# Miniprotein binders against q96jn8r1131to1294: the designs that were tried, part 60

Target 1, 164 residues: q96jn8r1131to1294
Amino acid sequence: TLEFLENHGKNILLSNGNRTATRVASYNQGIVVINQPLVPQLLVQVRIDFLNRQWTSSLVLGVITCAPERLNFPASACALKRAAWLLRGRGVFHNGLKICEKFGPNLDTCPEGTILGLRLDSSGGLHLHVNGVDQGVAVPDVPQPCHALVDLYGQCEQVTIVNP
Key: E = the ipSAE of ESMFold2; O = the ipSAE of OpenDDE; V2 = 0.75 times the mean of E and O plus 0.25 times the DockQ between their complexes.

## First folded at step 7 (miniprotein)

Design A21
Fold by ESMFold2-Fast, scan of step 7:
Structure A21 (fold): chain B 164 residues (1-164), chain A 89 residues (1-89)
Amino acid sequence: as target 1 above (164 residues)
Amino acid sequence: SEYEIDFLYLEAIKLLEEALKLLKEAEKTGDPELIKKAVELFEEAVRKYELAIEYAQEGNPEEAKKLAEEALKLAREAIKILEEALKKL
């Protein structure tokens, strides 16, 4: 079963059998990682449960290639330079660099109830799914093993893992 | 945006670390009057930085950003004074 790892950002509280993550303070320190590697064809999905409009930025989603079980998580996923490929706003980021200007919908504007999914295809391409719709390949040739990461950043204060 | 606040925090800690390094060096050979001024600015910069973190935790990003910017300004002034302290020997 898919769960969030017990190792997470310091502002996270896990509930619902570690399938719901809530950021209880501030706008950062909200990184969570799925307990299983993202293997080809596995679709990992989270639902946006609560948005706090006090903040302007929102959820960041992606993959990390370092072992997450004992990682000291930085305040923001964007600080995970070489280990992370991240979708933030409309951009795709790696090593602090924006490698794609416009991909998929603007994650800063997705409403409560939106279901966001990550999947690797058979060629190692990372796909974003939005409400069941495949947005295409955001990142080709993701190194493996990799792990699905969600950063409950800014507006996004709660997500829940949902079954495909 | 919140990314601006994160950038300000990173810049503030970088400047505070540089100020502390210069302060330790200035204590060896620097002008004591300038060192005293730099210490006061450094202590105020640290106070503003810590307040910025508290305001962000309480959900006040506007005040957090303002305090972080003030911490940066004070840290830069402390560095300037410490560089002068070292030159005056």
Scores: ipSAE 0.310, ipTM 0.640, lowest interface PAE 2.6, mean pLDDT 89

Design A22
Fold by ESMFold2-Fast, scan of step 7:
Structure A22 (fold): chain B 164 residues (1-164), chain A 89 residues (1-89)
Amino acid sequence: as target 1 above (164 residues)
Amino acid sequence: SEYEIDFLWLEAIKLLEEALKLLKEAEKTGDPELIKKAVELFEEAVRKYELAIEYAQEGNPEEAKKLAEEALKLAREAIKILEEALKKL
């Protein structure tokens, strides 16, 4: 069963059998990681449960290639640098650089109830799914093993893992 | 150089904390458009500040200093907007 790892950002509380993550303070320190490696064709999905409109930016999705079980998570996923490939707003980021300008919808504007998914294809390409619709390859040739990551940044204060 | 960077870190932290405190006060009574602009500036300041820390950790103090200075400027702009929002209501 897919769950969020018990090692997570300092502002996160896990509930619902570690399938719901809530950021209980501030705007950051909200990184959570799925407990199993993202293997080809596994679709990992989260639903946006609660948005706090006080903030402008929202959640970040992506993958991390270092072992997450004992990692001291930074305040935001962007600080993971070489270990992470991230989708934020309309961009794709790696190592502090925006490597793609406009990919998929603007994550800062996805409403509550949106289901966001990550999947590796058989060639190692990372796909984003939005409400069941494959947006295409965001990142080719992701190093493996990797784990799906959600950064409950800014507006996004709660997400829940949902089955396909 | 080391002492200059330390001073910028302390200044950035102080201004970001001040901006966050003002945001919490303004959210109840302030002009929504001014608050939105201040939030955008605050979030950009935080992003720059966090990136500056990462560059410092990677051994690039010149880029870290530049980003910290940009964070300070953005935080000051956010505070100015929030103070105006609070004075009007």
Scores: ipSAE 0.010, ipTM 0.369, lowest interface PAE 8.4, mean pLDDT 82

Design A23
Fold by ESMFold2-Fast, scan of step 7:
Structure A23 (fold): chain B 164 residues (1-164), chain A 89 residues (1-89)
Amino acid sequence: as target 1 above (164 residues)
Amino acid sequence: SEYEIDFLFLEAEKLLEEALKLLKEAEKTGDPELIKKAVELFEEAVRKYELAEEYAQEGNPEEAKKLAEEALKLAREAIKILEEALKKL
């Protein structure tokens, strides 16, 4: 059973059996991590439940290769450098560097109800799924073990884990 | 964007922490005029930083960015004065 870890950003409140994450303050401090490693063929999906249009940026998705259970999360996932591969807006980022300019839809414009998924293929390629549609390989050769991460940033104040 | 603001806040916190460390060291040198000047710059940097956070929270990123950049400049000036105080020059 997929759940969000109880170690999370300080503005997060977990509910619904740790399957719903709500950011209760500000625009940051909203990082959550899935409770088990992202192993090949496992599809992890979250639904955007609520967007606060006071902010302009939105949800960030990705993977981290460090152990998340005791990690002291920074205010934003983008402060995670070497251990993180992140999808933000239309960009793909690693080590604070944009490694792809234009991948998939713009995450800053995805509406409420959008279902976003992460999956590793058999070759270690990280795939983004949007409303069930595979966008292709965002990051090749992701080191393992890795963990799926969601940053409830900016507009995105609530997400819920959904089954495939 | 909020990411640019986060970067500026991270830089400001780092510089303010460095300035505070240097201020504690410089107090031992006994150059009261340089220390006084650095404290005034440091306090203004903190004020700008706090105001920047408030504007960011209210959804005014343009003003937040401007104030955060001002806080950075003031913090750097304070550090420079404190480094001179430590050199006794």
Scores: ipSAE 0.188, ipTM 0.553, lowest interface PAE 3.6, mean pLDDT 88

Design A24
Fold by ESMFold2-Fast, scan of step 7:
Structure A24 (fold): chain B 164 residues (1-164), chain A 89 residues (1-89)
Amino acid sequence: as target 1 above (164 residues)
Amino acid sequence: SEYEIDFLFLEAIKLLEEALKLLKEAEKTGDPELIKKAVELFEEAVRKYELAYEYAQEGNPEEAKKLAEEALKLAREAIKILEEALKKL
């Protein structure tokens, strides 16, 4: 059973057996991490439950390669730097650098009800899935072990883990 | 270098706090299109600030300074637009 770790950003409240994450304040401090390593073929999916259109940017998805159980999370996932590979908007980011300009749909425009998934292929390539559709390899050769990360940034104030 | 970085972070925090205050004031009566533009600039300023702070923590003051200066510029742009959004014209 997949769950969000009880170690999370300061503005997060977990509910629904740690399967729903809600950001209860501001626009940041909303990082959550899945409780199990993202091993090849495991598809981790979250549904966007609630968007606050006061903000223009939305959730960030990705993987983190440091141990998350006792990590002091920064205000946003972008500050994780070398430990994280992130999908934000249409970009792919690592260590503060945009490593791909246009990948998949714009995450800032995904509506409530969208299901977003992360999966490693057998070669360590990170895939994004959108409403069940594989968008391709966003990041080749992700170091392992790694964990799936969601940053409830800006518009995205609530997500829930859903089964494939 | 060290004092210069400290000053930039202090200024960035002050401007980001001012922008948040103006955003809260503007959301009730301001021009919605200008508010949206200001929010985009504010969010980018915050990201630059957060990244600058982490570079400083890791001992890369040159990149930290560059990102902090970019954050200041974006925060000032957001404040200017929010002040326009609050005009009653």
Scores: ipSAE 0.040, ipTM 0.528, lowest interface PAE 6.7, mean pLDDT 87

Design A25
Fold by ESMFold2-Fast, scan of step 7:
Structure A25 (fold): chain B 164 residues (1-164), chain A 89 residues (1-89)
Amino acid sequence: as target 1 above (164 residues)
Amino acid sequence: SEYEIDFLFLEAEKLLEEALKLLKEAEKTGDPELIKKAVELFEEAVRKYELAWEYAQEGNPEEAKKLAEEALKLAREAIKILEEALKKL
């Protein structure tokens, strides 16, 4: 079963059998990682449960290629350099660089109830799904093994793992 | 944006760590008057950094950014003075 790892950012509280992550303070220190490696055709989905509109930025989604079980997470996923490929706002980021502009919808404006999914295709391409709709390949040829990551950043204070 | 605040906090933490290392090095061999000035600046930088963190927690990003920038400036000044103190062996 899909759960968030017990190793997570300092401001995270896990509940609902480790399927719900809540950021209980501030705007950062909210990184969570799925307990299983993201293998081809596995669709990992999270629902945005609560947005705090005092903040302007929102959640970041992506993958990391380092082992997450004992990782000392930085304040935000964007500080994970070479180990992470991240979807933030409308951009795709790797190693502190924007590698694609205007991919999919703007993640900073997705409302509560939005379901966001990550999936690898058979060629190692990372796909974003939004409310069941495949947005296409955000990152080609992702190194494996990799793990799905959610950064409950800014507005996004709660997400829950959702099954189809 | 919040990412600018994160960057400022990371930079401030690095500078404060560098200043502390230089302070420990300078206490035995550096110019005592310059060391006293650097300590005062370092302590003020730490206070500004801690206050910036509190404002960030309370959802006041503009004040948090301002205080973090002040912490950076003070930490940088402390480092400069400590480097000067060590050169005047």
Scores: ipSAE 0.066, ipTM 0.517, lowest interface PAE 5.4, mean pLDDT 88

Design A26
Fold by ESMFold2-Fast, scan of step 7:
Structure A26 (fold): chain B 164 residues (1-164), chain A 89 residues (1-89)
Amino acid sequence: as target 1 above (164 residues)
Amino acid sequence: SEYEIDFLFLEAIKLLEEALKLLKEAEKTGDPELIKKAVELFEEAVRKYEEAIELAQEGNPEEAKKLAEEALKLAREAIKILEEALKKL
């Protein structure tokens, strides 16, 4: 069963059997990671439960290829040193550098209730799904093993894992 | 402050992304000498940005802030040069 790891950002509180993550303070320190590697065809989905419009930026999601169980998470996913492929706003980023200008919808404007999904295809391509719709390949040839990551940054204060 | 550090990182990422976008466009038709200068500034900006991330992760926010600010300055200079490269026929 999919759950968020108990190792998470300092401002996160897990509930609902570790399937709901809430950021209880500030705008950052909100990284959570799924409890098992993202293997081909596994669709990991989260629903945006609560947005605080005091902030401008919102949820970031993607994958990391380092072991997450004892990782000391940085304040934001965008500060990850290496081995990170992230979707933020409309961009795709590798280790802080934008590798694609416009991919999928603007994540900073997705409303409460939006379901966001990550899936690897058989060729190692990372796909974003939005409300059940495959947006295509955001990142080709992701190294494995990799782990799905969600950063409850800025506006996004709560997400819940949902079944496909 | 942690708030300021995160905002500087977001600004640095945005400017580095803009510089990379302009660099890719300039490589096609731009002035080779200007492109070379912009690449050097861009690479230095990336290096400073990566050092800032490492320092922030080590719990050294004052030094991280200084390096992030330097990265922003270098990225802005690279963007300015790339815009000049794109304006030439």
Scores: ipSAE 0.000, ipTM 0.141, lowest interface PAE 12.5, mean pLDDT 82

Design A27
Fold by ESMFold2-Fast, scan of step 7:
Structure A27 (fold): chain B 164 residues (1-164), chain A 89 residues (1-89)
Amino acid sequence: as target 1 above (164 residues)
Amino acid sequence: SEYEIDFLFLEAILLLEEALKLLKEAEKTGDPELIKKAVELFEEAVRKYEEAIELAQEGNPEEAKELAEEALKLAREAIKILEEALKKL
């Protein structure tokens, strides 16, 4: 069963059998990581449960290729300078560098109830799924093993892992 | 945006760490008058940085951004003075 790891950002509270992550303070310190490596057949999905429009930016998701169990997370995923491929807004970022200007929908505007998914294809391409719709390859040739990461940043104060 | 604030905080803490490193180095052989000026600027930068973090956490991002930018400016001034202190000996 997919769960969020107990190692997470300091503002996160896990509930619902570690399947729901809530950011209980501020706008940052909200990084969570899925407990299993992202393997080619695994579709990891989270639902946006609650948005606080006090903030303008919203969640970030992607993968990291370092071991997450003891990682000291920065305040936001965008500060990861090593081993990270992230989707933020409409951009794709590798280790803090924007590698694509416009991919998929704007993550800062996805409403409550949106289901976001990450999947590796057989060639190691990282796909984003939005409400069941494959947006295509955001990142080719992701090194393995890699782990799905969600940053409950800004507006996004709660997400829940949902089954396929 | 919040990301802009996060980048300002990252820049501020990195500059404050550099200033502290230079301050410790300058205390050994640097010009005492310049060191005193740099310490005052450094302390003010730290205060503004800490206040900026607190405001951001409380939901006042615009005020937080202004304070973070001021902290950056003060930290850069302190670094410049500390570099001069080290050269003057």
Scores: ipSAE 0.007, ipTM 0.312, lowest interface PAE 8.9, mean pLDDT 85

Design A28
Fold by ESMFold2-Fast, scan of step 7:
Structure A28 (fold): chain B 164 residues (1-164), chain A 89 residues (1-89)
Amino acid sequence: as target 1 above (164 residues)
Amino acid sequence: SDYEIDFLFLEAIKLLEEALKLLKEAEKTGDPELIKKAVELFEEAVRKYELAIEYAQEGNPEEAKKLAEEALKLAREAIKILEEALKKL
């Protein structure tokens, strides 16, 4: 059963059998990680439940290749220095460096109800799915094992894991 | 120089926390156009601050100091706009 790990950002509250993550304060400290490695053929999906339009930036999602169970999370995923590949806005980032200017839709403008998915293909390519539509390969050759990460940043105050 | 960077980080956190409190106060009664502008400045300040920390951790104090100073300036601008937004009640 897919769940968010109990190790998470300090502003996160887990509910609904650890399948819903709510950021209960501020705009940051909202990193959550899925409890199982992202293996080929596994589609991990989260639904945006609540957006606070007071903020302009929104959620970040991607993968980390370090062990997440006891990781000391920074205030935002964008500050992760090693072993992180992230999708933020229209960009793709590797350890803080922008490696692609425009990939998929702008994540800062996805409305409530949007379902975002992460999947590895058989060649280790990381795919983003938006409302069931594959956006293509965002990151080739992701090292294994890797773990799906969501940063409830800015506007995005709540997400829920959704089964296909 | 390390002390100077640490001081800038502490000041940036302090101003960002002040801006966040003012944003919460303004969200119910303030001028929505001014609030939107303040949020944009606040978000930019946060991005500069987070990037400054990254450069400091990588051993680039010159860039860290520059980004921290930019974050400070943006945070002060956001606070000023929020105070203006609250005055228009």
Scores: ipSAE 0.006, ipTM 0.256, lowest interface PAE 11.1, mean pLDDT 84

Design A29
Fold by ESMFold2-Fast, scan of step 7:
Structure A29 (fold): chain B 164 residues (1-164), chain A 89 residues (1-89)
Amino acid sequence: as target 1 above (164 residues)
Amino acid sequence: SEYEIEFLFLEAIKLLEEALKLLKEAEKTGDPELIKKAVELFEEAVRKYELAIEYAQEGNPEEAKKLAEEALKLAREAIKILEEALKKL
């Protein structure tokens, strides 16, 4: 059963058996990580439950290749300078550097109810799924083991893990 | 971090633009006393945003971040007051 790890950003409150994450303050300190490695073919999905339109930027999704259980999370996932591949807005980022200008939909404009998924293919390619539709390979050949990460940044104040 | 400050500035600019659009709309039909209060908050938000840019350029990201966060808070307060002025539901 997929759950968010109890090690998370300081503004996060976990509920619903650690399957729902709520950011209770500010716009940052909202990183959560899935409790098991993202192995090939495993589809990890979260639903956007609540958006606060006082902010303009939103949810960041991706993977980290460091062990998350005792990681001291920075205020924002994009501040991770090592071991991170992230999807933010329309861009793909590796350790803070933009490596793709336009991939998939703009994550800053996805409405409440959107289901976002991450999956590794058999070749280690990281795929984004949006409302059940595979957007293709965002990052080829991701090092393993890796862990799915969600940053409840800006507008996105609540997400819930949903089964495929 | 530089990345965090960059996004904080992007948030501040967009909220300030939203506040300005609401201010222009409120000037047409809104409550004059609430509009005056919102203008004061908006002007203070702009001042803090300008200071945040200055500190970032001088290599003081910690102070820049604090000022940008305060600018965001003031811009949000201005937006809420402008929404009250317009009687938005």
Scores: ipSAE 0.006, ipTM 0.188, lowest interface PAE 13.4, mean pLDDT 83

Design A3 (at its last look DockQ between E and O 0.56; V2 from the best seeds 0.00; counts 0 for: pae E 5.6 > 1.5, pTM O .641 < .8)
Fold by ESMFold2, look of step 8:
Structure A3 (fold): chain B 164 residues (1-164), chain A 90 residues (1-90)
Amino acid sequence: as target 1 above (164 residues)
Amino acid sequence: GDEYEIDFLFLEAIKLLEEALKLLKEAEKTGDPELIKKAVELFEEAVRKYELAIEYAQEGNPEEAKKLAEEALKLAREAIKILEEALKKL
């Protein structure tokens, strides 16, 4: 069963059998990672449970290729400068550099209840799903093994892993 | 305020504090002790401001966090300048 790893951002509280992550302070220190690597056919989905519109930016989704169990997480996923591909707002970022200006919906405007998914295709392409709808390939050549990451950043205060 | 702006201030502040600590350890070996004492005071105040900035950010007060992080940056830069001067006299 899919769970968030016990190694997570300092402001995260895990609950619901480690399937729910809550950021309990501040606007950052909210990185969580799924407890097993992505493989073809595995769709990792999270539901946005709580947003605080006091903040401007929202959650970040993506993958890292470093082993996550003992990784020292930065305050924000956007500070990951190695082995990271991230979806932020409408942009796609590799190691902190924007590589695509516009892909999929604007994550900063996704409402509570939105279900966001990550999946690898057979060619190593990373797909974003929104409410069950494939948005296409965000990153065409992700090295494996890679690990799904969510940063409960800014507006995003709670997400829950949901089954496909 | 943009939350990413605060994050980048924290990243820069940590970078400068780490640089200051490295220089302090070098200067303690053979640097000017009066300059080192002054730099230690500035460094310790910078750390206090940085830690307080983190607390304000955790409390959801980004404008105070930004102000304190900027103050920590200023103090860290001043400490680095003094430490570089201390090492130059060696």
Scores: ipSAE 0.040, ipTM 0.490, lowest interface PAE 5.6, mean pLDDT 87
Fold by OpenDDE base, look of step 8:
Structure A3 (fold): chain B 164 residues (1-164), chain A 90 residues (1-90)
Amino acid sequence: as target 1 above (164 residues)
Amino acid sequence: GDEYEIDFLFLEAIKLLEEALKLLKEAEKTGDPELIKKAVELFEEAVRKYELAIEYAQEGNPEEAKKLAEEALKLAREAIKILEEALKKL
């Protein structure tokens, strides 16, 4: 069963059997990690449940290749400087550096109800799915094992893990 | 601006302040007292800006938070320059 780990950002409250994450304060401190590592053919999906329009940015999606159970999370995923591949806005980031300027839809403008997915292919490529549509390879070769990470940032105040 | 920029500015400002503190400790040994005083004033002001920035971010005013963060960063940079000049006189 896919769930968010109990080790999470300070502003996160988990519910619904740890399948729902809610950021209850400010715009940051909202990092959560999914318990099971990504393996080929596994599609991990989260639904944007609630957006707070007082902010301008939105959630960050990605993967980490370090052990998540004891990770001290920074205030935002943007501060991760090792073992991190992130999708933010339309950009792809590796350890804080932008490695792609325009990829897929702009995550900052995804409305409530959008279902975002991450999937590894057999070659280690990380794919982004948006509402069931494969947007292509965001990261061509991700080290394994890796865990899906969601940063409930800015507008994004609640997400829920959903089945394909 | 966006929240990512706010966080970035906070992080960078903290880094600069830490560096400035190191320089201050060195300058205090035999440095120019007037420059040291000015640096301290800048630090104090930067701290105040940080505190306000945090409050505004938490209260949902990211624009003001960004502004204050930028100001704090500017002050930190200026403090570093002052301290560096003081060190040259040692």
Scores: ipSAE 0.127, ipTM 0.579, lowest interface PAE 1.9, mean pLDDT 87
Fold by ESMFold2-Fast, scan of step 7:
Structure A3 (fold): chain B 164 residues (1-164), chain A 90 residues (1-90)
Amino acid sequence: as target 1 above (164 residues)
Amino acid sequence: GDEYEIDFLFLEAIKLLEEALKLLKEAEKTGDPELIKKAVELFEEAVRKYELAIEYAQEGNPEEAKKLAEEALKLAREAIKILEEALKKL
């Protein structure tokens, strides 16, 4: 079963069998990682449960290529640099650089109830799915092994893993 | 600025505060005492501004947080400059 790892950002509280992550303080320190590597055709999905409009930015998601089980997570996923490929707002980011200007919907404006998914295709391309709709390849040739990461940043205070 | 700008300023402030602390420990026994005293006062004010900036950011006041973080950076840079001068006067 898919769960969030017990190793996570310090402001995270896990519940619902480690399938729900809640950020209980501030706007950062909210990184969570899925407990299984993202292998081709595995679709990992999270639902946005709670948005706090006090903050400006919102949820970031993507993949990390370092081993997450004992990692000291930084305050935000953007600080992971070379280890992470991230979808933030409408951009795709790697190593502090915006590598794609406009991809998919604006993640800063997705409402509560939105289901966001990550999947690798057979060629190693990373896909974003929004409410079941494939947005296309955000990142080609993702290094493996890699792990799905969600940063409960800014507005996004709670997400839940949803099957299938 | 948004929360990402504030996080960048916090990362820069921590780097400069750590650099200032290392220089303070290096200078404390052999540097110019008058310059060391001035640098300590600047360093302590920088730390206070930084801590206050974090508090404002957490409470949802990014404008004040950014202002305080920028002030902390300025004070930390001044402390470093004075400490480098204190060490040269040996």
Scores: ipSAE 0.323, ipTM 0.627, lowest interface PAE 2.3, mean pLDDT 89
ESMFold2 (binder alone), look of step 8: mean pLDDT 80; pTM 0.773

Design A30
Fold by ESMFold2-Fast, scan of step 7:
Structure A30 (fold): chain B 164 residues (1-164), chain A 89 residues (1-89)
Amino acid sequence: as target 1 above (164 residues)
Amino acid sequence: SEFEIDFLFLEAIKLLEEALKLLKEAEKTGDPELIKKAVELFEEAVRKYELAIEYAQEGNPEEAKKLAEEALKLAREAIKILEEALKKL
């Protein structure tokens, strides 16, 4: 059963059997990580439950190659350098650099109820799924092992893991 | 120096806290377009600040100082816009 790890950003409260993550303060310190490695063909999905329009940017999702169980998370996933491959807005980011300018829909504009998914294909390509629709390969050749992460940044204050 | 970096971080967090206070005050009564612009600048300032901390922790004080100074500049711009947003109402 997929769950969020108990090691998470300091502003996160886990509920619903560790399947719902809520950011209870501010706009940052909202990183959560799935409790199992993202192995090929595993589809990890989260639903956006609540957006606070006080903020303009929204959630970030992607993968991290560090072991997450005892990692001291930074305030934002974007501060993770070589260990993280991130989807933010319409961009794909690695090591603080934008490696793709226009990929998929703008994550900053996805409404409440949107289901976002991450999956590795058999060749190690990272795919984004939006409401069940595969957006294609965002990142080729992701290093293994890797772990799916969600950064409840800005607008996005709550997400829930959804079964495939 | 480490003292200069520490001072920059202290100043950055003070300005970010002031900007956040002003954002809360402006949220429902200020000019919505100015508030949106200020939020974008504030979020960019925070990202620069967080990245500056990471560089400092990795032993790159020159890049940390540069990013902290950029965060300060962006935070000051956000504060000015928020003050304008509040002044218009």
Scores: ipSAE 0.007, ipTM 0.369, lowest interface PAE 8.6, mean pLDDT 84

Design A31
Fold by ESMFold2-Fast, scan of step 7:
Structure A31 (fold): chain B 164 residues (1-164), chain A 89 residues (1-89)
Amino acid sequence: as target 1 above (164 residues)
Amino acid sequence: SEYLIDFLFLEAIKLLEEALKLLKEAEKTGDPELIKKAVELFEEAVRKYELAIEYAQEGNPEEAKKLAEEALKLAREAIKILEEALKKL
């Protein structure tokens, strides 16, 4: 069963059998990671449960290629460098650099109830799914093993893992 | 220098904490257009500050210093706008 790892950002509280992550303070320190490696064809999905409209930026989704179980997470996923490929707003980021300008919908504008998914295809391409719709390949040839990451940043204060 | 970086980080966190306090005060009664602009500047300042910390921890003090200085500038701009937002009604 998919769950968020107990190693997470310091502002996170896990509930619902570690399937719901809530950021209980501030705007950052909200990184969570799925407990299983993202293997080809596994679809990992989270639902946006609660948005705080005080902030303009929202959640970040992506993958990390380092072992997450004892990682000292930075305050936000965007501070992760070499080991991370991240989707923020409409951009795709790696090593602090924007590697794609406009991919999929703007994550900063997704409403409560939106279901966001990550999947590797058989060639190692990372796909974003939005409400069941495949947005295409955001990142080709992701190094493996890799782990799905959600950063509850800014507006996004709660997500829940959902099954297909 | 390492001491200059420590000073910049201390100043950056002080200003970011000041900005966050002002954002909480402005949330209900401040000018919403100015608050939105201040939030955008605050978020960019935080992003640069957080990245500066990572560069410092990995032994790249030159990049850390540049990012910390950018964070300071953006934090000061956010505070100025928030002070202006609070003056309106």
Scores: ipSAE 0.103, ipTM 0.554, lowest interface PAE 4.9, mean pLDDT 86

